# VH-VL binders against Ubiquinone biosynthesis protein COQ4 homolog, mitochondrial (COQ4), part 19

Target 1, 235 residues: Ubiquinone biosynthesis protein COQ4 homolog, mitochondrial (COQ4), of Homo sapiens (Human) (q9y3a0)
Amino acid sequence: SDGAGPLYSHHLPTSPLQKGLLAAGSAAMALYNPYRHDMVAVLGETTGHRTLKVLRDQMRRDPEGAQILQERPRISTSTLDLGKLQSLPEGSLGREYLRFLDVNRVSPDTRAPTRFVDDEELAYVIQRYREVHDMLHTLLGMPTNILGEIVVKWFEAVQTGLPMCILGAFFGPIRLGAQSLQVLVSELIPWAVQNGRRAPCVLNLYYERRWEQSLRALREELGITAPPMHVQGLA
Below, E stands for the ipSAE of ESMFold2; O stands for the ipSAE of OpenDDE; V2 stands for 0.75 times the mean of E and O plus 0.25 times the DockQ between their complexes.

## First folded at step 6 (VH-VL)

Design e05 (from r05w with heavy chain V105I; framework fv_recaticimab; at its last look DockQ between E and O 0.01; V2 from the best seeds 0.00; counts 0 for: pae E 3.2 > 2, placed apart)
Fold by OpenDDE, look of step 7:
Structure e05 (fold): chain C 235 residues (1-235), chain A 122 residues (1-122), chain B 112 residues (1-112)
Amino acid sequence: as target 1 above (235 residues)
Amino acid sequence: QVQLVQSGAEVKKPGASVKVSCKASGYTFTGYYMHWVRQAPGQGLEWMGYINPNSGGTKYAQNFQDRVTMTRDTSISTAYMELSRLRSDDTAVYYCAREGLWDYIWGSFDYWGQGTTVTVSS
Amino acid sequence: DIVMSQSPSSLSASVGDRVTITCKSSQSVLYSSNNKNYLAWYQQKPGKSPKLLIYWASTRESGVPDRFSGSGSGTDFTLTISSLQPEDFATYYCQQYYSTPTFGQGTKLEIK
């Protein structure tokens, strides 16, 4: 351990060799069990350094992204006013996000803290990515089933270029049935890619300032179309 | 008016450390990135790194990585730059500079400190 | 890192002259999303701190005289002083902030 103290909370300094081992191990585990979010996180942190730099720079060149980097908002149970979100109109980003959390039994706190990124700002970028993931589910109207996760990963891969997203997108389908796979390849992946390319960088959205915004309006703003089918019933 | 006031000149021996301060006034200290730039005698400007005073997050230039530490005290709107293991080639004027915000985008350095001369001599 | 190259390194001119300084970046500093060039010009007088002159390649900072103008896009940029004044003799630096900030080596403008 190079005698440099932690750069941020939960930072674990690692050597290049250690990072390599972690990357390999986490990749194997993530492939084996894609629901191992902790392993996906490790993989992202250990392999995403260059991509994170690009994302950071992109954020700095965007008005909202610039502000996000400066203010470093967090999406967690401690930062969210759930009561406020509950009081918002149906169809609003905040209400739909809350609905998503409830329906899918997901907590904003389920995201692992960043540990293996040797840059404090980049560590935040990847943390933001993680915290925005569920927001993307909401935005795209994708469930947390395997098919929905794959679709979101494809979208994320196109948006961010993160290796972990790319890997997840490509290897996720391995466990799908023939019918689901056909739909994924013929309709859902093309949709995800198209929307991913069309939409601006979703990390540059200050979601915390848009709770009252209509989800529909936000989708229109971003150029996100409705999914070609109801994904919840397919997997 | 925005002002950046730096600490006075320093004379150090090789191997020592120097800590330069930059006190900001006339704006919200935590709302703007603070950069450090140095200039060796008769040379150009060299970017050293920046700190986000709000979060304390830092980015250092590769050339200074492991020798420079940037910190801030938000209670007194002061940024600090510490350079360790000083060498003769570290002799320079050190500037703090505020990163400006235009069209809500971070940009160039709109305000500069007066500079702090650091001389490293045996 | 993006490398910035200025030319010339030094220039001699007289009061009233039109002066042109060029800056080249190793890669484009034009951001396609907003069509802005992330380039700045600074003036530095001896014993003084740098002063921002131009940002976004062509926008003058407040208080900067009209005789200063910036032009260019992508990788090639120019600072022009239309009619040199006595107070304009200084060193000029270009800087990109498209990514991690980097400066040109500077151009020293001296009196002929």
Scores: ipSAE 0.876, ipTM 0.944, lowest interface PAE 0.6, mean pLDDT 94
Fold by ESMFold2, look of step 7:
Order: C-alpha cells, then structure tokens, then sequence
Structure e05 (fold): chain C 235 residues (1-235), chain A 122 residues (1-122), chain B 112 residues (1-112)
C-alpha cells in the first residue's frame, strides 16, 4: 500500500515502527491474557525475523525439511482426512491428534493467518510452527493447562529460539502456585530443555505422512523421554 | 523386541537385604519408567514403586518407603530394587515392569520381567 | 489410594463359554480433559508374569485375541471373554493408573 505490496495471501505490509508498536501491544496483551492466541501470533510475526531465517536455513539443509519447504504441506480442515484419522488405532499419532482437537474444542483452522512477516518463505515457516504446536503437547505428553503450556514453551524456545517462545517460557510462570513453580523449575524445565536439544527440529518432520505411526515409535525416533514425574493435578 | 531379564532367585534370612536387578533391551531404557511389583505366594499383585531411569527420580509405596531403594545404571540399561530389613512376609516373587504408553497421567505396564523369587526364612 | 474391587473372586467355566469379570474403583478413573479411562486388565497364568491385555479400559494390546474385550467407564468396568479357549484359564487382574497404581484382588478362571 505505501510502495510495499502484499507478498502472500493475508500479508499486511508494515513499517519498522508499526512492527515495534504491534510487538509491544501484542506482548502486553498476551501477558495480560495468555489465551489471546491472536496476540501471541502477532508477537511472533513482528519479533522473529532473524530467528525465522535460522529456522528456514536449517530446514533447507535437512532432506525432509527441504521437501516441506518445497511442497508447503498444511495441517488444516481442508487437508485432513478426519475419517481416516478416526479409523486409526488409539495411540497412533493421528488418533491422538484428533483426541487433542476434540477435547480442547479447537480445529487446525482456528489459528489466525500469518500477516506481518515480510518474506513469503518465512511466513510459511511461522505458519508451519503454529500448526506443529498442537502436536508438541501430544509428543511431550503435556496437558493444555498453564503448567503444560509453559513446559511446551520451554521446549519450543530451545527448538526455535523465537522471541515469543522465550518470553512465554520466562514470564509464564508468574502466576503458578508454589508447588507447581517448584516442580517446574527443578524438574520440568530441565527435562524440556534436554528433550528440546536432543530431538531433531520438529519442523523437519512431515507429519502428514506419519499419522499411522504409533506414538511410542515416534517418541523413540525423536528421542523424547517420559516426563520426570506424573503431573496430574499440578497447574 | 522389548525384553526385561531379572536376576536369579535369592534366599535370605530375616534382617538381611536383597537387591534384584532388571536388565532392559529392545528399547530406549531412559525413555520409560520402571516399576516394581511383588506377589506373595497365592496372593495378588502389590505395587512397590518406580524409578524414572532418565532422571533417577523415584516414588515408593507408603508401606515400603522406609525399606526400599530403587536405582539404575543407564550405561548397562539395568534397574535395581533393594529391600532391606527383610521379614518372612517379604517372601514373594518380585517383578520389574515397564510403564508403556505414557502421558502426564500414568501409563499401563506393557512389559514385565520374568520375576525373581525371594525367600525369607530362618 | 484408589481401591479396586473385582468380582467374582473365582469362577468355573467351560471351553466355549462367554464370561464376564467386573472391576469397580473407589473413585472415577476417567480423566475428563482427555476422555480416557486409566484402567488396564492383565492375564497371569500359573508360574508366569502378568501379561497386559487391555489398556485405556477398552483398547486391546498388540497380539491379544479379539475374543478379549473391555468396556465401562468412570468406576465400573468389565472384561469379557467370548468363546473361552483352553489357554484362557488364568487369573485376571484389573489395575487403575489414574494415580498411584493399584490392582484388584484378582479373579481366578478355572475349568468347570
């Protein structure tokens, strides 16, 4: 519109000052209400340019990651065969992903489209990260409550380095009770960091080709270990 | 193929200790909790506790809290259960069992060792 | 701790019979946030270690014949064996893993 036109569907070109204001406003809103996923998305899009380049470059070097960048698969209602996923055995990646969507009352299409990334390929990378996020709860065996989300954020921060993941990981614990905070700091964060370092980059997995894979087998392949304790009832 | 192989039968006197080993193969040892369950002759199954082989963290059943120690050696994929101050009613078969498909709740026990008979008598 | 009660404690049946074993927990083992029942069934033959048959109340473990089925939710659960075979005479245990694991006292299935 101001001599910088759209680079992809939904793109909103913005100046550096506009990005700064969007980043500050979305960060404040996401800290105030962590369930504003649209504000978390804005924060990620306005603050992550260098990190997205690092992620894209590592995807290019990985054979599976390069195929994903070329083929641009999507995890969405229009690309999923829900009937096939429902027919899979319990404990498969696809069946457990459906369970996650159902019990949390979300769909893959409820995420905001990518708007503020000024590079088409990097916009795909952050879009892919958002689609993969729901898989991480399943892979790590973490609930969708506050404690589980913080643990996943620590894993994501190690895996991606995205500023919004780092901010969520560091500031998310502010309102945890003393027991949950002690468990988080002494047990769960070290575990999340360890698994984040040892697992291959989860953006390099072609999930659309793995729905039939048992969750046990996938965890073995990725080197993901059981959490250091059973976290039922903690939050 | 997942396999849990336990150490051989033991005969002990009251007041002694016993240490049972469980060697794992066919999977990533540090990825799954290892539990210990015992069964007295003609009786049911009694959970004793677990170890997470990755962290070394343990949890023990209340009845064994003061007498049991669970350890592991990740270099040889082996878990250990040591029960001290043995009594005659500790005579039982002791099993190791792997906690299988886990999440933030507990998992079921998908593979079991063959059992180790411990006999406590004067 | 969650107390598990099995019924009956023993029963006699003939090859080809359909049998039902029940298991009741002192509190619900259904986790509503993920809609899973944290209940398992094990088979133990004399002199052998237990073998997992069913987990999540109704999901058969790999290699378990389809004549074994599990049902129920919350506090009341059932293991059903259709058309008994000679190798099915054993002791069966239910186990909850919603919290600190506990087992039922067992049900011995014998030839009539």
Amino acid sequence: as target 1 above (235 residues)
Amino acid sequence: QVQLVQSGAEVKKPGASVKVSCKASGYTFTGYYMHWVRQAPGQGLEWMGYINPNSGGTKYAQNFQDRVTMTRDTSISTAYMELSRLRSDDTAVYYCAREGLWDYIWGSFDYWGQGTTVTVSS
Amino acid sequence: DIVMSQSPSSLSASVGDRVTITCKSSQSVLYSSNNKNYLAWYQQKPGKSPKLLIYWASTRESGVPDRFSGSGSGTDFTLTISSLQPEDFATYYCQQYYSTPTFGQGTKLEIK
Scores: ipSAE 0.422, ipTM 0.764, lowest interface PAE 3.2, mean pLDDT 86
Fold by ESMFold2-Fast, scan of step 6:
Structure e05 (fold): chain C 235 residues (1-235), chain A 122 residues (1-122), chain B 112 residues (1-112)
Amino acid sequence: as target 1 above (235 residues)
Amino acid sequence: QVQLVQSGAEVKKPGASVKVSCKASGYTFTGYYMHWVRQAPGQGLEWMGYINPNSGGTKYAQNFQDRVTMTRDTSISTAYMELSRLRSDDTAVYYCAREGLWDYIWGSFDYWGQGTTVTVSS
Amino acid sequence: DIVMSQSPSSLSASVGDRVTITCKSSQSVLYSSNNKNYLAWYQQKPGKSPKLLIYWASTRESGVPDRFSGSGSGTDFTLTISSLQPEDFATYYCQQYYSTPTFGQGTKLEIK
């Protein structure tokens, strides 16, 4: 009947067995290539249903998070005014986000669409997580190299509890050389865990209403501290 | 408003040690690196090192590695710089400075203390 | 270490003048991954601490008058004061923060 159709654009209805198979396959592919965001997206969608409910409920209890759930803002090429972001002061959230996109040669539109979550609100929550991930590199001062990505994953794992973030945090270090691994374990993981526990949930931040806010002011508000060391020159 | 207030002027004999303090207010002390920079009379600025007040981690300039110790006390938002085995050419104004906009590369020094004059004389 | 060289060492000017100070680094301070130049300019008045004017070579710090502008990329940088005011007579320092921080020797701006 009419109620058996897709719940949203790009939705693909799947059985629990099919979800299990997609999760296993996407986990294997994400470990093979952690920069393959389509496989990371499938893993996030097919696992973590209980975690997504916890995140959604947490957002409902936060004034800004509740507003995000109600209004469902999206970060995409069609919703971003790139000219407006470029006119913002250097060091503002919006200006630095635009710089991040330019530097990494990515657009908001390159992110994989949500396909395998059967609850429309939970589908929004995981899509929101994907859309804000890029801003965590900027907020935490972490590069997009392997080391920086692993540090961001540790922060995300602590903040969200998403299985994809936990897997990325624990197994990502396998790809590091000895010096970077030592720095990661002794300095950067403790820092990422500390900030992840202290900072408010990043899903509760209404980024689209904070583009003009300076990074210094935003970090101060969120309680995000400088990394233990400058990591320039590390892998 | 952000403010860095340093301890008062010191007069020391050669071979002594001096410990300068820098009390931060108006921001989260553990959020930012704290650097130390000195300036000899009529000369330019010389970077000495930094401390991360959150981790306690330090990095010292090569010229100071064996004589400088940087510490902090988070309960009173205060950073310290101790320079040992003082020589007459250590006579300078010593500044603390906050690295405000930190990232993967170093940041600029957005706020500075008023300076502490250290005079080394026999 | 990256060596910073400023020119001139001193400069005499009158109120209303356009003043240009140059700074050269021994190696590039442009970080290709974010296209930022890790160069700052500071103003220091006698008996006072340095004050940040410009960072990332051309970005004015909050509260700094628009008559101050920074330009340049890589190894060659310029600080310009478009219409000199009485309070602008000071010593100016460039600083790289691409690696372990180093400062230029300073340019003293004096009343003509």
Scores: ipSAE 0.713, ipTM 0.860, lowest interface PAE 1.4, mean pLDDT 87
ESMFold2 (binder alone), look of step 7: mean pLDDT 94; pTM 0.954

Design e08 (from r05w with heavy chain D103S; framework fv_recaticimab)
Fold by ESMFold2-Fast, scan of step 6:
Structure e08 (fold): chain C 235 residues (1-235), chain A 122 residues (1-122), chain B 112 residues (1-112)
Amino acid sequence: as target 1 above (235 residues)
Amino acid sequence: QVQLVQSGAEVKKPGASVKVSCKASGYTFTGYYMHWVRQAPGQGLEWMGYINPNSGGTKYAQNFQDRVTMTRDTSISTAYMELSRLRSDDTAVYYCAREGLWSYVWGSFDYWGQGTTVTVSS
Amino acid sequence: DIVMSQSPSSLSASVGDRVTITCKSSQSVLYSSNNKNYLAWYQQKPGKSPKLLIYWASTRESGVPDRFSGSGSGTDFTLTISSLQPEDFATYYCQQYYSTPTFGQGTKLEIK
């Protein structure tokens, strides 16, 4: 008996060769179906180690990011105070987040567990990224259709530099029709890139301390502008 | 050794503005939020707002939002709090306070400046 | 805003006494994700800035004597001084940092 268990729940230790094989397989599957959250998660975990270290170090240098790393807040049905969020004013981050979940039929619990990251803190960073993804849809005003998801991926790629986000941003568009592709390239990618470059790192935002903030005021604080068009009907 | 040193006492007339400084030393200035808290004579502590010295982002208490401005200068590790349109009930001791990070303090204030007395009289 | 209420407003005690100060919040300050109470206690002597004594409701700040202890969870909190010393006569404040920071009105501890 060797003593030590896994670093965290669901941790699966892997060799560099195994990570390479998982990355190749998950990339192929994610390109075929970007809604396969499990494959997107595996790709992120097997290709993002150096980028996750950069993000973690950046969070350590930010006052709010450092609080997030220490407290390790989680966004899930069990950790959300739904009664408190429901009581918040219309237009607050918390109320708008709940509305986003309801309208798009998304649960905070649908994210795949972290399995292939061999550092506990970095495993938390990628888990945090996954859990705040729905907040980014809320902040950017993007639906969960293919076009909206690609726009969010361009913002995320610019913000985080994660290989998974870059891959999703560049290859996701292959599934779009001609009209949506034209709108994406001419209007939405420039908008997403501009906002991603202008906004501070979204991993440094302690969303759970900002539930009461007006979404409009938060967007102004982050430098996020209104989308150039409504994308709900375009994909 | 962490130290927050504030500017000296001020006497102002109603309608004037006052700008209080808080110079930080002994730690990485941009790594910790700086808050401002005031205390009127014989009364309790009232939170006014904070600044993130790294980004320059601020949040002000609702009662002060229309007349307080918080800024910082990272080159000299100094935070500033300016309160405009002063009234006699703004007479108070104004404190800067560091929000603890990196070790174990959250939103609680692990180090405080010595305080700046602002007297508003006609 | 979360409203903090302290009791008593003042109390008189003698050196060696056990002293208890109570703090109540209008809403829970327990964060379920990390199971921490976002509640702090400060000591303030006349003409001096406040000094942090306790954070996370029960964790003593470094350098704070072990006669100071904090307890409670959710909305009800207590600061206890097990054997009062001359230097402990001061005003004590509770503070929540679960949301926008708010303080209790203070409890003045006076010599009997």
Scores: ipSAE 0.000, ipTM 0.440, lowest interface PAE 16.5, mean pLDDT 82

Design e09 (from r05w with light chain N34L; framework fv_recaticimab)
Fold by ESMFold2-Fast, scan of step 6:
Structure e09 (fold): chain C 235 residues (1-235), chain A 122 residues (1-122), chain B 112 residues (1-112)
Amino acid sequence: as target 1 above (235 residues)
Amino acid sequence: QVQLVQSGAEVKKPGASVKVSCKASGYTFTGYYMHWVRQAPGQGLEWMGYINPNSGGTKYAQNFQDRVTMTRDTSISTAYMELSRLRSDDTAVYYCAREGLWDYVWGSFDYWGQGTTVTVSS
Amino acid sequence: DIVMSQSPSSLSASVGDRVTITCKSSQSVLYSSLNKNYLAWYQQKPGKSPKLLIYWASTRESGVPDRFSGSGSGTDFTLTISSLQPEDFATYYCQQYYSTPTFGQGTKLEIK
């Protein structure tokens, strides 16, 4: 009613019914192909409004999280100094994140834009979550294969309560073979849940000011423990 | 500040069992795997197995699977390695070692205990 | 098991010398999806526990002097001490941790 312009770039306003339809359609597509980043993004945006408010409020209560909400740092090719990250000691957060990007041939810029969140600050929170996802593989020592993605999704589901993370955690295992499924259920899910409950919210970590921090020291600070087994060779 | 302190030297007869302890301090005990490595006099290093202090899960080298038991007590940040049915060729220095920077492969041993000499003789 | 072979078994050198120790694995210890070689080097002095010098084939552990360097990839690795100091006379071991850990037989570095 005030005639304000768009809330942010790429924003598409949608009704609750439209969000329900988008959630159902994107959930079906994401289940068929969980590597479709665009469908996973739509599912997250259309189902997470209440949870995003809880996450934002939690960030406001944390000194570092409040700073992140105020300054709104972004993790992208335009904001990352790849040369600086390459100069950091091996085993630091920044050097290991750079290694993750390089070995997986992933760019920070390949993420789908936020479109279906009707609040500018909440749109930042979900975008921040997406940018942080790659770092969770490094923090948790998990590969980018199906098993590793499911383990990270269980950690994210416990940490955030986002419906897309809960759905990914519960339906992702459908794609696993019997051996990986047994290991997931008996060992890795309990481990992911334990770490997700113990660790402070990963959205409260100002990654851009912690690039030089040792990964060992950061894991100690967050209470993240070594996985129950070495998952090399499991898929 | 990370320190691993092992129990003192032991002299055992063939057929007996020995239990070596390793008390950890200066870090979160449940955050890292604890490995056991032995070294016979004038010989190299031989990996025996590990325990994950968080889960209690263990993995033993094939040569020790039927004689070794690794346990831990998280209330006192202490890991234990018990070797049964001792033979004279089990005479060695036994080390505990922390697996440091881990990922989904293995990690190197960044901190070691001072070693426990176990002598098996008649 | 992956078998580790070190050469030489012993080496005599003088303070100030450049020393090279080699280590070969029976199969590759390179994990390509992380681009890491799961190989470590340890120093052991008589009556003491081993001390980690290098991990991931070439990464120096904190507090280790920069005269120690590791190189190599896959199956062939070297540890180099660029200017040998009196405290460097010790036995050196390579170790793979790509799978269940195995060690080389050791290289004893002795005063010439």
Scores: ipSAE 0.608, ipTM 0.818, lowest interface PAE 2.0, mean pLDDT 87

Design e11 (from r05w with heavy chain Y104F; framework fv_recaticimab)
Fold by ESMFold2-Fast, scan of step 6:
Structure e11 (fold): chain C 235 residues (1-235), chain A 122 residues (1-122), chain B 112 residues (1-112)
Amino acid sequence: as target 1 above (235 residues)
Amino acid sequence: QVQLVQSGAEVKKPGASVKVSCKASGYTFTGYYMHWVRQAPGQGLEWMGYINPNSGGTKYAQNFQDRVTMTRDTSISTAYMELSRLRSDDTAVYYCAREGLWDFVWGSFDYWGQGTTVTVSS
Amino acid sequence: DIVMSQSPSSLSASVGDRVTITCKSSQSVLYSSNNKNYLAWYQQKPGKSPKLLIYWASTRESGVPDRFSGSGSGTDFTLTISSLQPEDFATYYCQQYYSTPTFGQGTKLEIK
């Protein structure tokens, strides 16, 4: 090959047929193993074009979202000052995000890069969503076990309408035991839906300007309420 | 500014019931669990239970589960704790307290009401 | 329930003294998944409600003077006041919130 020069650093141009095949394959793998982040990412990129346009347009209409689209901040190893985050008070967004990365043994760069979105601005929107997704466990007080991931997916499905999030929300519960499934359906889904509708779009929050803000203050600002139960003992 | 303001002192006879109120202001009332903690004269702090003002869900300590009822009215940002079949050893100061920085484990109590003295005597 | 034990039950001290209060839990209050100890310290002055000083064993609540510090992990915890001030004479309580909340019996700090 002679090199085409993509729209952005990891862009791979694909035909509609190729996108359909990638969507079908990644959907099958994501349903089988929702923790396979690479397949979830491909599914999101190949099925979400209309929804990404809606999200981008919502960001354009929001004053803070418009700034994010213009400045295109990134959350990556190269843009984060880990030493500065470590110096922040416990309970601040930045310190708790760092704790999330350490505990789960992931870096900001661990998430799959955007490949199959043919519009540079929409590619930024889905990349922003992926980078923000890692903070939703902290914002919502949800663990990274199967139950917590499904609750976060319900919040994301309501917030974004992305097909990958809807798929994960509806099919993820198949992996749960009876006790966790009962709690999910009766308590946690209604809570996740309520918060997803009440909170501003997570893409409109300028996280890089909020590192020192306490989680208490940030949750109050976003209207995120405490879960209906303490979920520590649930799988 | 977060404030929790409780109802005034009560004097009750054994066998009566008492209902203490706790009015919240300065934050989103439905965003945080409200706990109730009591303190008998010269004794330490004893947890009684909580209510989630958003869901209405409650959890009571075993020592109180057959006598205590916790409710709330979201329209006036007020939580209530009713203790029935009062005994002389229920004489105590009763506090409401907000569970502040919550996560998937319990949170600490970052704001407390001023306390309501309940005296149970003949 | 997790049982909390404080020592000493009472302590007499003078302004400027370094004071330490110990708290022990009957089982670990360290949650391994986030490496946090679910332990808090409260100050209660006569006739007043408790005031949160420390949470997650060592994190100072906003507005609490830096002479107050918390330390420890798992089952053994310490509250230290590095240079006692007149307003610090109070009863201090530890509390676990790893499960259903329980408090220590309290340590009464009295003027010498």
Scores: ipSAE 0.636, ipTM 0.830, lowest interface PAE 2.0, mean pLDDT 87

Design e12 (from r05w with heavy chain V105T; framework fv_recaticimab)
Fold by ESMFold2-Fast, scan of step 6:
Structure e12 (fold): chain C 235 residues (1-235), chain A 122 residues (1-122), chain B 112 residues (1-112)
Amino acid sequence: as target 1 above (235 residues)
Amino acid sequence: QVQLVQSGAEVKKPGASVKVSCKASGYTFTGYYMHWVRQAPGQGLEWMGYINPNSGGTKYAQNFQDRVTMTRDTSISTAYMELSRLRSDDTAVYYCAREGLWDYTWGSFDYWGQGTTVTVSS
Amino acid sequence: DIVMSQSPSSLSASVGDRVTITCKSSQSVLYSSNNKNYLAWYQQKPGKSPKLLIYWASTRESGVPDRFSGSGSGTDFTLTISSLQPEDFATYYCQQYYSTPTFGQGTKLEIK
């Protein structure tokens, strides 16, 4: 009656035991198939609550991060002006983001909705992280092949400390062939770790206010260096 | 003191390749992008491309994509620009130029090499 | 590709004159996110490499005399020399760096 309805759209209340069971099941499925975005989402929601609070607190202390938490911008097909982004200069964040989506055949709308986080603000933080993931591929110059995804996970693990990112970073390499594994360990992990430590928290970037900014200039601002090699051709 | 010293003048026949060097000193070579700009006799400046000396990543102007290769050797702080399948209209002075940092002269060229004259004649 | 157009292509002036050189871009080089104009000006003397004078449309490079000033925003830019000196006779180029770099065709400043 006066018992509260769902905290947000798509919210599903769950007990700690139910969260533990979902975490175990989704972890197994995500490790088996990292392209199961729904299972990756469930794992993130059920295991990351303490880390999400730390990330939220960091955002509150940052001028752009605080504005993001206040305004709750979303990156989706319904919120993006694709025509305006396409008219932006080559090399701008907006044009490079669209190029990333086209080349990798991904949509801003492919992320599962947040369902298992019981705090509305933390639910926004994890949803923001998921929407920002494609921006990290763009910022780091990484494709969505398995090698590129693992490199981004190492950067994310260093930046956020989210359990899902740590698991993806450490266990993702199991699927790589010998040549890609050698390149990953000798070149790409050191590069991803250095950039992750050096860059400010990427959740604090108000991407929707930076579409016109040169991607090159943004990388310079963040202290992100160019990849040590072209990853697109590596299998 | 920042210095960019380029290799000497070259005379080439049509169809040949030329490789120009640019040796940097007085700063951290890997910290700054290196661009190549050419100037035909009595004409203006034409941008050819750049290399990031840290990563080896390059971007070439569309007019040169099929014929230009930019490389570097970090052990001797030297950038290279190789132009293949030379034509008589490639006769020009070729410059290397350093791009400044974001908080200063990013996007603009704060130091230039002395230029390398390349003459393509039959 | 952003096209840069300079005018005039040449002009004659005397020492002490106020000289104005104009540069126009085919599209805006003003970035809304940082409110900066991605525009530079260079001086080139015969047989020498270009020298950076102005960056971000109006910021004077270190060591450049204060008689040189840049102004404008978006698509229309001006380089002004308030009181021309003998060493200022040279060719001047504007350059955009909003996208892949492009230069204006140059303005040759000649003694009258």
Scores: ipSAE 0.000, ipTM 0.435, lowest interface PAE 13.6, mean pLDDT 82

